# Miniprotein binders against q9bqp7: the designs that were tried, part 215

Target 1, 240 residues: q9bqp7
Amino acid sequence: VPQNWFPIFNPERSDKPNASDPSVPLKIPLQRNVIPSVTRVLQQTMTKQQVFLLERWKQRMILELGEDGFKEYTSNVFLQGKRFHEALESILSPQETLKERDENLLKSGYIESVQHILKDVSGVRALESAVQHETLNYIGLLDCVAEYQGKLCVIDWKTSEKPKPFIQSTFDNPLQVVAYMGAMNHDTNYSFQVQCGLIVVAYKDGSPAHPHFMDAELCSQYWTKWLLRLEEYTEKKKNQ
Below, E stands for the ipSAE of ESMFold2; O stands for the ipSAE of OpenDDE; V2 stands for 0.75 times the mean of E and O plus 0.25 times the DockQ between their complexes.

## First folded at step 21 (miniprotein)

Design Qh12 (at its last look DockQ between E and O 0.88; V2 from the best seeds 0.80)
Fold by ESMFold2, look of step 21:
Structure Qh12 (fold): chain B 240 residues (1-240), chain A 104 residues (1-104)
Amino acid sequence: as target 1 above (240 residues)
Amino acid sequence: SPELAKELVQSVEWLLKEVEELLRMGDLWYAAWMAAMAVDFAEDTGDPELIRRVAELLVRVARIAGRPELVELAIRVFEELARRNPDPEIREIAEEAIRRLREL
């Protein structure tokens, strides 16, 4: 039901990499500008139910940990996520020297958790790379583009402190992935396109990560939901 | 606060509808993930009937998906539900769900 449909895939692009395989992943720098980021759009268009459930979860955590305990908990979770992404970029990048990396960066339950996934990842084409949708005017910073079990995917890495679902990394993850995908497919910095997505949830205790593969059909269905969120965002900003 | 308790129940009902929509889309992994999260919020309501409905939905999603890792996730969710709850009705809901999942 978007009023202004736009396709997620670009008919002018192949879904296959060029015959020549460059050895270094792309890392397009993120430009500061006035157009919104994917994460901003999603944050600003949460439903009342999403907001309520997040607040309910927060209140339960505060009751359990106390106000100061919750502040420390959230700070530690943020740091762990940052370290996890830094470690993965280092592991997947052929151009970093290991002598200049903190060895504790690579020691993590989260890194242990994803090892079985990483053995199925190859052909890394982009790491921590900016994307911009030239027509729909939004930007993002994707984690990784690589083949997973032979399928080229936009890959998003998520951490979960317990080996079970929690609300902070639920609801909008598939929308984030398809928004990056659509932007990449219409960004002049990229010469190819991607039709599949992968969300990987890693666990602090090292339990095997859960991969969520999204084929082109699922990505197209989530793309429609992303377009609705982008329209909602745009309408809200016109009234401010 | 009766108003917050009512809003929690309504939000869990909304989650159930989201899971059904994910099933219709064919996103079985995400349907299971969302249903598993809904169990925790259903538990927060203290309503055994709502907990039963969410439990049955998660078992159904795991059966449809036919994926061992999703069955394992669901079993862990129900093991925690049983461990945390002294209410015999809630414990029975969790234990029955585990029995059904292990037969898959």
Scores: ipSAE 0.763, ipTM 0.907, lowest interface PAE 0.8, mean pLDDT 86
Fold by OpenDDE base, look of step 21:
Structure Qh12 (fold): chain B 240 residues (1-240), chain A 104 residues (1-104)
Amino acid sequence: as target 1 above (240 residues)
Amino acid sequence: SPELAKELVQSVEWLLKEVEELLRMGDLWYAAWMAAMAVDFAEDTGDPELIRRVAELLVRVARIAGRPELVELAIRVFEELARRNPDPEIREIAEEAIRRLREL
């Protein structure tokens, strides 16, 4: 049990979207503060086993691609991911705010992969928006807040070059999502609450993306795990 | 190195525990993904018994999930396992797992 328990959901916020759904998704800029990001907390609190497995994967990839090849691969993955997020932001943004859609950004296997998911996405409330949990003292940049199949979700978009589970996409993604949910639910910049999470794994080859839906109960369970990671991080920082 | 092998086995055993926890939590999707990952790392051990245990777990997760997409994921994992391994015992484990998954 976390020593510093805090609820994921804010009882002061109504689940009902106030009728004044802003026509424009929120995009709050990330302020670079001394406050740790969700990603940093998760990275610094990985288990020995997670670290080992990631290193083993890395070594296998280096053996296959060479050191330079692996560096190039990593760079490409990062670039592709960035482009994918930019493309999604463009797609999910209101038409009036659509900068000239670089048609080239839309011509990706990843975009093709998520088309069936996008059909079920509506009511976009935030895109690439910063969240801060003031009490628990962490920040994050969430990809998307929208309705998926009529349920308001924090949506996190992931890219995979292979149809196989990528180790980086398997570890801690649910924790990241619930961390964003908890922060948003208690961030004064937001007037609404989210109860669900959605992780979408898009594939480079355009094969149908896999949606991982997390209901409120599952989110609550992962929230407990997140709190434990946050406590571990806090303790490690006191000892440094 | 024997030390590396031991650490790998320990990490696979940890993954198995994580899968069981995910099952307990009701996250069948991530249970399947974690189990699939465990197959890949179990393969690195070259231990057929460990591979068998992980394979059985992935099949079990797929069965519990009852989702065609997760069954297909598991099948792909085992097809790749069979393809990459010349060891008849490992191939048989993979093929048997595929047979079981196709019966779902």
Scores: ipSAE 0.781, ipTM 0.900, lowest interface PAE 0.6, mean pLDDT 90
ESMFold2 (binder alone), look of step 21: mean pLDDT 88; pTM 0.879

Design Qh13 (at its last look DockQ between E and O 0.83; V2 from the best seeds 0.74)
Fold by OpenDDE base, look of step 21:
Structure Qh13 (fold): chain B 240 residues (1-240), chain A 104 residues (1-104)
Amino acid sequence: as target 1 above (240 residues)
Amino acid sequence: SPELAKELVQSVEWLLKEVEELLRMGDLWYAAWMARMAVDFAEDTGDPELIRRVAELLVRVARIAGRPWLVEEAIRVFEELARRNPDPEIREIAEEAIRRLREL
């Protein structure tokens, strides 16, 4: 049980987004501060087993691709992910800023992969927006807040080049999502709260993306795990 | 190295526990994903008994999830396991898993 319990949901906020569909999604800039990011907390609190598995995977990949090949692979994965997020932001943003949509960004297999998910996405409230949990002292940048099949969710978009998920990004993804939810639900910059999460894994070959829906109960369970990770991080930093 | 083998086995055992927890939580997607990963790492141990345990778990997850795509993916995992392993015991484990999955 976490020593410092804090609820994921804010009882002071209405479950019903009272606000008319904002014509424009929120995009709060991430302020670089001494406050740790969700990603940093998760990375520094990986278990020995997770670290071992990651290292073993890395070694296998290096054996297959070579060191330079692995670096290139990692760089490409990062770049493809970035481009995918940029493309999604462009698609989900109502302001068709007719900026030259690099038509090339929209022709990716990843975009094809998520088309069936995008059909069920509506009511976009935030895109690439910063969240801060003032009490628990962590920050994050969430990908999207929108309705999925009529349920308001924090949506996290992931890319997978291979049918085998990239180990680095997938283990703690549920924790990342609930961390963003909890922060948003208590961030004064937001007037609404979320009760659900959605992880979408897009595939490079354009095969249908996989939606991982997290209901309020599952989110609450992962929230407990997140709090434990945050406590562990805090303890490690006090000892540094 | 014997040490690496030990660490690998321990990691697989950890994955198995995590899968069980995910099943308990009702997170079938991540349970399946982690189980598939456990198959890959169990294969590296060369321990047929460990591979069997992981295979059984993946089959169970697929059964619980009841999603056709997950079943097909699990079948592909075991087909590849059988293809890559000359050990008849591992092949038998994979083939049995495939049979069970096709019965779903």
Scores: ipSAE 0.677, ipTM 0.857, lowest interface PAE 0.7, mean pLDDT 89
Fold by ESMFold2, look of step 21:
Structure Qh13 (fold): chain B 240 residues (1-240), chain A 104 residues (1-104)
Amino acid sequence: as target 1 above (240 residues)
Amino acid sequence: SPELAKELVQSVEWLLKEVEELLRMGDLWYAAWMARMAVDFAEDTGDPELIRRVAELLVRVARIAGRPWLVEEAIRVFEELARRNPDPEIREIAEEAIRRLREL
């Protein structure tokens, strides 16, 4: 139970944008900051078991691929993820007009995988946009805010290669989503709020992506777990 | 290393508890994902009883979720488990899990 509970939703805000919101998606730049990022908080508050299991996974990958092979694998996964996010930002942004880059960037299994999800996505409000929780003092960079099947969501895009299902930092993806949601809902750069989350897992071979929708009730339950992690992080920094 | 083997077992047991919490929260999608991962680490223990416990949990999560693609992915996990392991007890665990999943 957190010592200092704080609500994920802002009762002073609507889930519908007002007329002054731009029709072009928001892209708030990430500022240099002394406050922790969501990913830093989660990394620094992993349980002993999470750390052990991630190290075990790493050692198995090194045994399978060799140290150089693992470095190449890790680099390639990172590059594929970066290109996937660039492609999605281009697809979802009305201002992107570089067709040759779009065509080559769009020719991947991951983009094919997510096509059926994109048909249910509309009303894009933010892309690759910074969020800051003004009261709890943490920052993040969310992938997308848009409607999915009529519900406004913070959307997180993930890549997965089915033969190697585990990737680093995946244990806490729902916490990451709700932390971004809470930050956006209490960030003065935004005039609206979001009550739902969506995690979309796309596959390299083009197989249909799998959406994970998180309604407001589920988001509230994950929010409690996020607050505990943030509290733990704060206590660790007091003692350093 | 006996200490590393003990810590692996304890970490798999921790994963089982996390899956039960996810079930309590009603996050069946993420519970299935975590249970699939737990099968992989349970295999590393070489402990058939622990592998059985995780296998039964994944089958239960898939049944409750009632989603064909989750069932199909779970079957793939157990097919790979059977393929990688010559131990007939582990093969039996995997084959029983596949039978239960296909009846869903």
Scores: ipSAE 0.744, ipTM 0.889, lowest interface PAE 0.8, mean pLDDT 86
ESMFold2 (binder alone), look of step 21: mean pLDDT 86; pTM 0.849

Design Qh14 (at its last look DockQ between E and O 0.84; V2 from the best seeds 0.71)
Fold by ESMFold2, look of step 21:
Order: sequence, then C-alpha cells, then structure tokens
Structure Qh14 (fold): chain B 240 residues (1-240), chain A 104 residues (1-104)
Amino acid sequence: as target 1 above (240 residues)
Amino acid sequence: SPELAKELVQSVEWLLKEVEELLRMGDLWYAAWMARMAVDFAEDTGDPELIRRVAELLVRVARIAGRPYLVEEAIRVFEELARRNPDPEIREIAEEAIRRLREL
C-alpha cells in the first residue's frame, strides 16, 4: 500500500555483532537535524479519531483533577518516566555504575516491576542511542538494543499507573519501535542489525511487567504501517 | 453536544476496527489493551448497543489470547462497568461478559 516501499531489514548485515564491536554499549549522540524525528512524524500524522480520543481523555482528567491538577499529574508522569529511563541506563551500563547509582534513583516501583525482565536481558549493544535513516530521511533516539531470552531486540521501556494508563503514546508504540529498527539497520554507525522488538510496560506499584515480544513477521507488518505514516508526513510538509 | 457525541461514537467504531486489525496481525497483547480502552470510551457514549459490541470484542480477544492475566483484567473492566452504571441494560451486558470470561 505505500507508494514507495523500502525494506526494514538489510540483507548485507547479520543479527550477530562482529568481534570488532565495542564491549561498551553504543551511545550515538543525537545531532540537531532538519529531518524529522520518529515521534514528530507520528504526532503529526495522528488520525482525527486518535486526536479526538486523546482530547476526550484529557477533558475527563481535567474534570476529575481540575486544570492545575491535570498539569501537575502530567508533569509527574513525565518526571517518573525520565527517572525510570535514567535508572535503566545506569543499571544496564557497567561503566556508569558509580556515577548514577544512587539509592533514590534505583528504588522505585517501576524498577521493581521490571526486575524479572532484566534477568532475561543480556548482551546490551546500545543505550539511549541515536539512529538515522539516510534514505527515508528520519531520525530517532532508541532506548535499548539487547538480547531478550536469546533474541536481539530493540527494547522500548514504558511506564504505566494501574488503572489509569497514560493514553497519549499508546496507539503508535509498535510503529515507533519498528521505525527505530529500520533506521538502525540502515545507519552506518551500526555494524549489526535487529529483527525483533520488545515493549516493556512497567507498573508504578511494582507489579510484574508483562513484556510484549514482536517477532520479525510482526515487525514487518508494523513497518508497512510506519511507511504509510512517513509518506503522509512528507506529503503534508510539501503542502506547507 | 450532538456533534461531540457523534464524533465519540465514530471514534469508538474506529477503535473496534483497530482491534480487529490487531487480531488479524496476531498482536494479541495490543488487541487486548485497545479493546479495554474501547470499553472505557464506549461507556462514555452511554449507548448500550455500542457497549455490547465492544464487550463482545473484549471477551473474544481474551478467549483467543488464552492468558489468565488478560482474562482477569477483562473481568475487572466489566466489574467496574457494572459498578459505575445504574442502567440495568448496561449492568446486564457487564454481568454476561463476566460469566463468559469465568467459564474460560
């Protein structure tokens, strides 16, 4: 269905790292570019139904909490997510254990929630690392590339408060993962590729996370949907 | 307003179609998540026929997924639906969904 199809996987790459790969996870810096980010593309191509449902959810939260209460709620959710990602990067990066291991950062329900998942994670290849798709002209910042139960995955970490999930990024999270995957697989800063995805939703109360594994076939199906969103974005910008 | 109510119904219909697509793709985790969300917004419409349709979809997704925690989460969704709604028709929809889920 995309007018200009492009493959998600690179046949000239292996899913196994070469011996020359660094022993420390890659962290490619995000550069200021005029090309759009994955999250920008997805935000700018939401359907009218996605926009309406998000706005409806916001209105219900404002009715419950008040305008200022809602702003405080969303600010706290953002801070919790940021701290969660910082803690995970610290845990998964051996060389930064001294600098970023404080007791407050590592003691949260979210970290407790994912402990069982982390025991199945090994071979960390990248953390908080930029990816760029030169041909399709988009950029991203992925959370993690590591093996999960023996499969190399692009891993995305999300936070959730039972029973009130934050709805805003829910609809498109698999598209975000495959967009990062496609960019990494065609980015010269990386010598390997990844064909699987993992979405991990951590819970504030420490309840065990339930991971969502996406195999190569599922990733390929989501890739087609990502290409449509990218085409829509590109067409929209030509008309501005 | 009438226009906002129409847009809400249309958006719930869109959610139903998204859940069916996720089932076709085999993404049962995401299908269940979106089906629970569809129940929440269907409740917001106050339309018992739409609520029934999304309830039947969530039950079907939980059955296909075959995962105890998804069944338990679906039951909790319907318990809350019944608790929040005085309308006997909506309560019956929720109670029937719970009965079907517990037979799994």
Scores: ipSAE 0.803, ipTM 0.923, lowest interface PAE 0.7, mean pLDDT 86
Fold by OpenDDE base, look of step 21:
Structure Qh14 (fold): chain B 240 residues (1-240), chain A 104 residues (1-104)
Amino acid sequence: as target 1 above (240 residues)
Amino acid sequence: SPELAKELVQSVEWLLKEVEELLRMGDLWYAAWMARMAVDFAEDTGDPELIRRVAELLVRVARIAGRPYLVEEAIRVFEELARRNPDPEIREIAEEAIRRLREL
């Protein structure tokens, strides 16, 4: 049980999206300060088993691709992910705010992969927006807040080159999503609350993306795990 | 190395435990994902009994999930497992898993 319990949901915020559909999604800039990011907390609190799994995967990839090949692969994966997020931001943003859409960004297998998901996405509230949990003292940059099949979700977009799970991208994704939810629900920059999460895994070959929906109950369970990771991080930093 | 083999076994055991927790949580997609990963790591141990345990778990997850795409993904995992392993026991495990998945 976490020593410092804090709720994921804010009882002071209405669950009813009574806020007028903002004509423009929120995009709060991330302020880099001494406050740890969600990603940093998760990376620094990986279990020995998780570290081993990642290292073993890395070794296999190096054996297959070589060291230089693996570096190139990693760089390409990162670049493809970035381009995919930029393309999604462009797609999900109102047309009036879109600078000249680089049509080349839209011509990707990943974009093709998520088309069936995008059909169920509406009511975009935030895109690439910073969240801060003032009490728990962490920050993050969330990909998207929108309605998926009529449910307001924090949506996290992931890319996978292979239908096989990419270990690095998905292991702590549920924790990342709920961390963003909890922060947003208590961030004064936001007037609404989210109760659901959605992880979307897009595939390079354009095969249909896999949606992983997280209801409020599942989010609450992962929130407990997130709090434990955050406590572990805090303890490690006090001892450094 | 014997040390690496032990670490692999420990990692698989950890993954199995995590899958069971995910099943309890009702996170069937993530359970299936982690179970598929466990098959890949169990294969590296060459231990048929460990592979059997992981295979049974993946089949169970796929059955509980009831989603056709998860079943098909599991079938593909076992087809590849059978293809890559000359050990008749491992092949039998994979083939049996495929049979069970096709009956769903």
Scores: ipSAE 0.528, ipTM 0.788, lowest interface PAE 1.2, mean pLDDT 88
ESMFold2 (binder alone), look of step 21: mean pLDDT 88; pTM 0.873

Design Qh15 (at its last look DockQ between E and O 0.88; V2 from the best seeds 0.73)
Fold by OpenDDE base, look of step 21:
Structure Qh15 (fold): chain B 240 residues (1-240), chain A 104 residues (1-104)
Amino acid sequence: as target 1 above (240 residues)
Amino acid sequence: SPELAKELVQSVEWLLKEVEELLRMGDLWYAAWMARMAVDFAEDTGDPELIRRVAELLVRVARIAGRPLLVEEAIRVFEELARRNPDPEIREIAEEAIRRLREL
């Protein structure tokens, strides 16, 4: 049990989405401060087993691609992910805010992959928006808050290259999602709360993306794990 | 190295434990994903018994999930396992897993 328990859901906020569908999704800028990001917390609190698995994966990839090939691969994966998020932000943004859609950004296997998911996405409330948990002292940048099949979710978009998925991108994703949820639910910049998470894994080849829906119960379970990771991070920093 | 092999086995055992936890949590997708990863790492050990255990777990996850896509993905994993391994025992494990998955 975490020593510093804090609820994922805010009892002071109504579960009912206030009927004002904001015409424009929120986009709160991330402020650079001394506060750790969710990603930083997760990366620095990986288990020995997780580290080993990643190192072994890296070694296999280097053996297959060479060192330079692996660097190029990593760079390309990062770039593809970035472009995919930019494309999604463009798609999910209201038409009036759509700068000239670079049609080239929309022509990706990843975008094709998520088309069936996008059909079930509505009521976009936030895109690429910063969240801060003031009490637990962490920040994050969430991809999307929207309704998926009528349920308000924090949506996290991931890219995967078949057949060798990048392990780093998916292993702690549930923790990342609930961390964003918990922060949002207690961030004063937001008037609503989220009870569900959605991880969408898009595939480069355009094969149907895989939706991983997290209900409130599952989110609560992962929230406990997140709190433990956050405590571990905090202890590690005190000892440095 | 023997040390690497030992660490790999330990990592697979850890993954198996995590899959069981994910199953208890009801996170079937992540359970399946982690089980598929465990097959890949178990293959690197060359231990047929470990591969068998992971294969059985993946089949169980797929059965519990009852999702056609997860079953199809698991079949692909075992087809590839059979293709890459000249060891008849590993091939048999993979083929048996495929048979079980097709019966779902």
Scores: ipSAE 0.588, ipTM 0.814, lowest interface PAE 1.0, mean pLDDT 88
Fold by ESMFold2, look of step 21:
Structure Qh15 (fold): chain B 240 residues (1-240), chain A 104 residues (1-104)
Amino acid sequence: as target 1 above (240 residues)
Amino acid sequence: SPELAKELVQSVEWLLKEVEELLRMGDLWYAAWMARMAVDFAEDTGDPELIRRVAELLVRVARIAGRPLLVEEAIRVFEELARRNPDPEIREIAEEAIRRLREL
């Protein structure tokens, strides 16, 4: 169990945003500071087995694609993810610029892949928005906060092109989501809280995306694992 | 090279433990996904006993999850395993796993 246990939910906050709250999604800018990001904490607390398996996967990809081919593959995966997130932000935003957005940004297999998920998404409260846990002192940038099938969720969008995904972010994706959730619930920029998570894996060929819903109980279990990683990070920081 | 082979086996053993933890937590989708990853790395060891252990775990996860798409994906994993490996012991492991998955 973590030595510095802290609850993921904030009892001082409503879990039901007021219906009269603004309809424009929040987009809190990311601020430069010394406190660590969720992704830095996770990257610096990988087990030696995680590191070994990632390096093994990298070497197999290099053998298959060549070193230059692997570099191109990695760059393209990053670019596809960026474009996918930009497209989703445009689609989910109620801004007047919706009709002026890039049509080619909307023409992708990934966007086709998530259409059935988007039908179940409503009440968008935040898009590409910074979060900070003011007590535990970490930051992040969440993709989306919206209702999915009537449940308010932190939603993380992922792309998958082939059966050999970029696995570095894969091991810890649920930890990333709950870390954002805990931060948002204790961030003074937000007046509401979220108890559920959703990871959506979209496919380049347009095949139906997979929604991985995480209810409050599952989120609490992943939260405990996140707290252990944050503690480990803090200990490593003291030794450096 | 022998040291790297030992580290690979240890890392696959670590993956097996992670899958069991995910099962305990009730995260059946992530358990299935990590079990599929474990099959891939177990294949690299060339060790039929380790491949069998991971195969049995993936079958168990798929059965517990009861999701047709997860079962279908698991079958595809074992079909590819059998196709890539001439070793009759590995082929039998894959074919037995497919038989068990199809009875679901």
Scores: ipSAE 0.767, ipTM 0.895, lowest interface PAE 0.8, mean pLDDT 86
ESMFold2 (binder alone), look of step 21: mean pLDDT 88; pTM 0.869

Design Qh16 (at its last fold request DockQ between E and O 0.94; V2 from the best seeds 0.84)
Fold by ESMFold2, fold request of step 22:
Structure Qh16 (fold): chain B 240 residues (1-240), chain A 104 residues (1-104)
Amino acid sequence: as target 1 above (240 residues)
Amino acid sequence: SPELAKELVQSVEWLLKEVEELLRMGDLWYAAWMARMAVDFAEDTGDPELIRRVAELLVRVARIAGRPDLVEEAIRVFEELARRNPDPEIREIAEEAIRRLREL
């Protein structure tokens, strides 16, 4: 149980926007500051078992691919993820890029993989937007806030290569999403809030992406776990 | 080394406990994903009894979830386990898991 519990939802804030939906999704810039990011908190509070399994997985990949092969693999996975997020931002926002670049950016198995999900996404309110929890003092950069099947969600997009998934990127994903939700709900740059989360895992071969919807009850349970990780992080830094 | 083998077993046992927590929370999709990862690391131990325990957990998660996509993913995991392992005991574990998953 966290020593200093704080609610994920903001009772002073409406579930609906106070004004008409904006024509352009919010994109709050990420600012350099002293407060930790969600990903920093999660990285610094991994259990010893999680660290061991990650190292074991890396060693197995190196044995299979060789040192140079593993370096190339991880570099390519990172680049594919970056391009995927750029493509999704372009698809979900007003078109600002050249037609030719848009066409090339949109050509990937990952984009094919999410098409059936995108048909259920509407009312996009934020894309690649910074969030800050002004009371708990952490920051993040969320991928998307939009309605999924009628529910307003923080949506996180992930890429996966079958059969060799990147184990590190998936383990704490639900905590990452609820941390962004809590931050957004308590960030004065946003006039609305969310009660749900969605993790979408896209596949390189174009196979249908798997949506992981988290309703308010599940988000509340993950929020408690996030608060414990944040508490552990804070205690660690206090002792440094 | 013996120390690394012990840590691997302990880490797989930790994964089993994490899967049970995810089941308690009702996050069946994430429980299935973590159970599949646990099968992979259990295979790495070479311990048939640990592999059996994790296999039984993945089958149980798939049964509780009642989702065809999770059943299909679990079957693929066990098909690969059987393909990679000549040990008759491990192959039997995988084949029994596949039979149980197909009855769902």
Scores: ipSAE 0.827, ipTM 0.933, lowest interface PAE 0.6, mean pLDDT 87
Fold by OpenDDE base, look of step 21:
Structure Qh16 (fold): chain B 240 residues (1-240), chain A 104 residues (1-104)
Amino acid sequence: as target 1 above (240 residues)
Amino acid sequence: SPELAKELVQSVEWLLKEVEELLRMGDLWYAAWMARMAVDFAEDTGDPELIRRVAELLVRVARIAGRPDLVEEAIRVFEELARRNPDPEIREIAEEAIRRLREL
């Protein structure tokens, strides 16, 4: 049990989305400060087993691709991920804010992969927006807040290459999502709260993306795990 | 190295525990994903008994999930396992897992 318990959901906020569908998704800029990001907390608190498995995967990939090949692979994965997020932001943004859609960004297997998911996405409330948990003292940049099949979710978009997925991006994804949820629910910049999470794994080959829906109960369970990771991080930093 | 082998086995054992926890939590998709990953790392150990345990767990996860997509993904994992391994025991484990998955 976490020593510093804090709820994921804010009882002071209504579960009912205030009827004002914001015509424009929120995009709060991430402020560079001393506050740790969700990603940093998770990376610094990986278990020895997680670290080992990631290193073993890396070694296998280097054996297959060579060192330079692996660097190129990693760079390409990062670039593809970035482009995919940019494309999604463009797609999910209101048409009036659409800068000239680089049509080239939309021509990806990943975009093709998520088309069936996008059909179920509506009511976009935030895109690439910063969240801060003031009490627990962490920040994050979430990809999207929208309704998925009528349920308001924090949506996190992930890219995967079949048959060799990039395992680094998937290990703590549920924790990342709930961390963003908890932060949003207690961030004064937001007037609403989220109760569900959605991880979408998009595939490079255009095969149908996989939606991993997390209901409020599952999110609450992962929230406990997140709090433990955050405590571990905080303790580690005090000892440095 | 013997040390690497030991660490790998320990890490696979950790994955097995994580999968069990995910099952307890009801996160069946993530359980399946982690179990598939565990098969891949168990293969690296060359230990048929460990591979068997992971295979059984993946089959169980797929059964509990009752999702055709997860079943098909698991089948593909075991087909590939059988293809890559000349060891008859590992092949048998993979083939048995496939048989069980097809019966779901």
Scores: ipSAE 0.819, ipTM 0.917, lowest interface PAE 0.6, mean pLDDT 91
ESMFold2, look of step 21: ipSAE 0.778; ipTM 0.909
ESMFold2 (binder alone), look of step 21: mean pLDDT 87; pTM 0.861
ESMFold2, fold request of step 22: ipSAE 0.798, 0.803; ipTM 0.920, 0.917
ESMFold2 (binder alone), fold request of step 22: mean pLDDT 88, 88, 88; pTM 0.881, 0.877, 0.878
OpenDDE base, fold request of step 22: ipSAE 0.783, 0.787, 0.785; ipTM 0.905, 0.906, 0.906

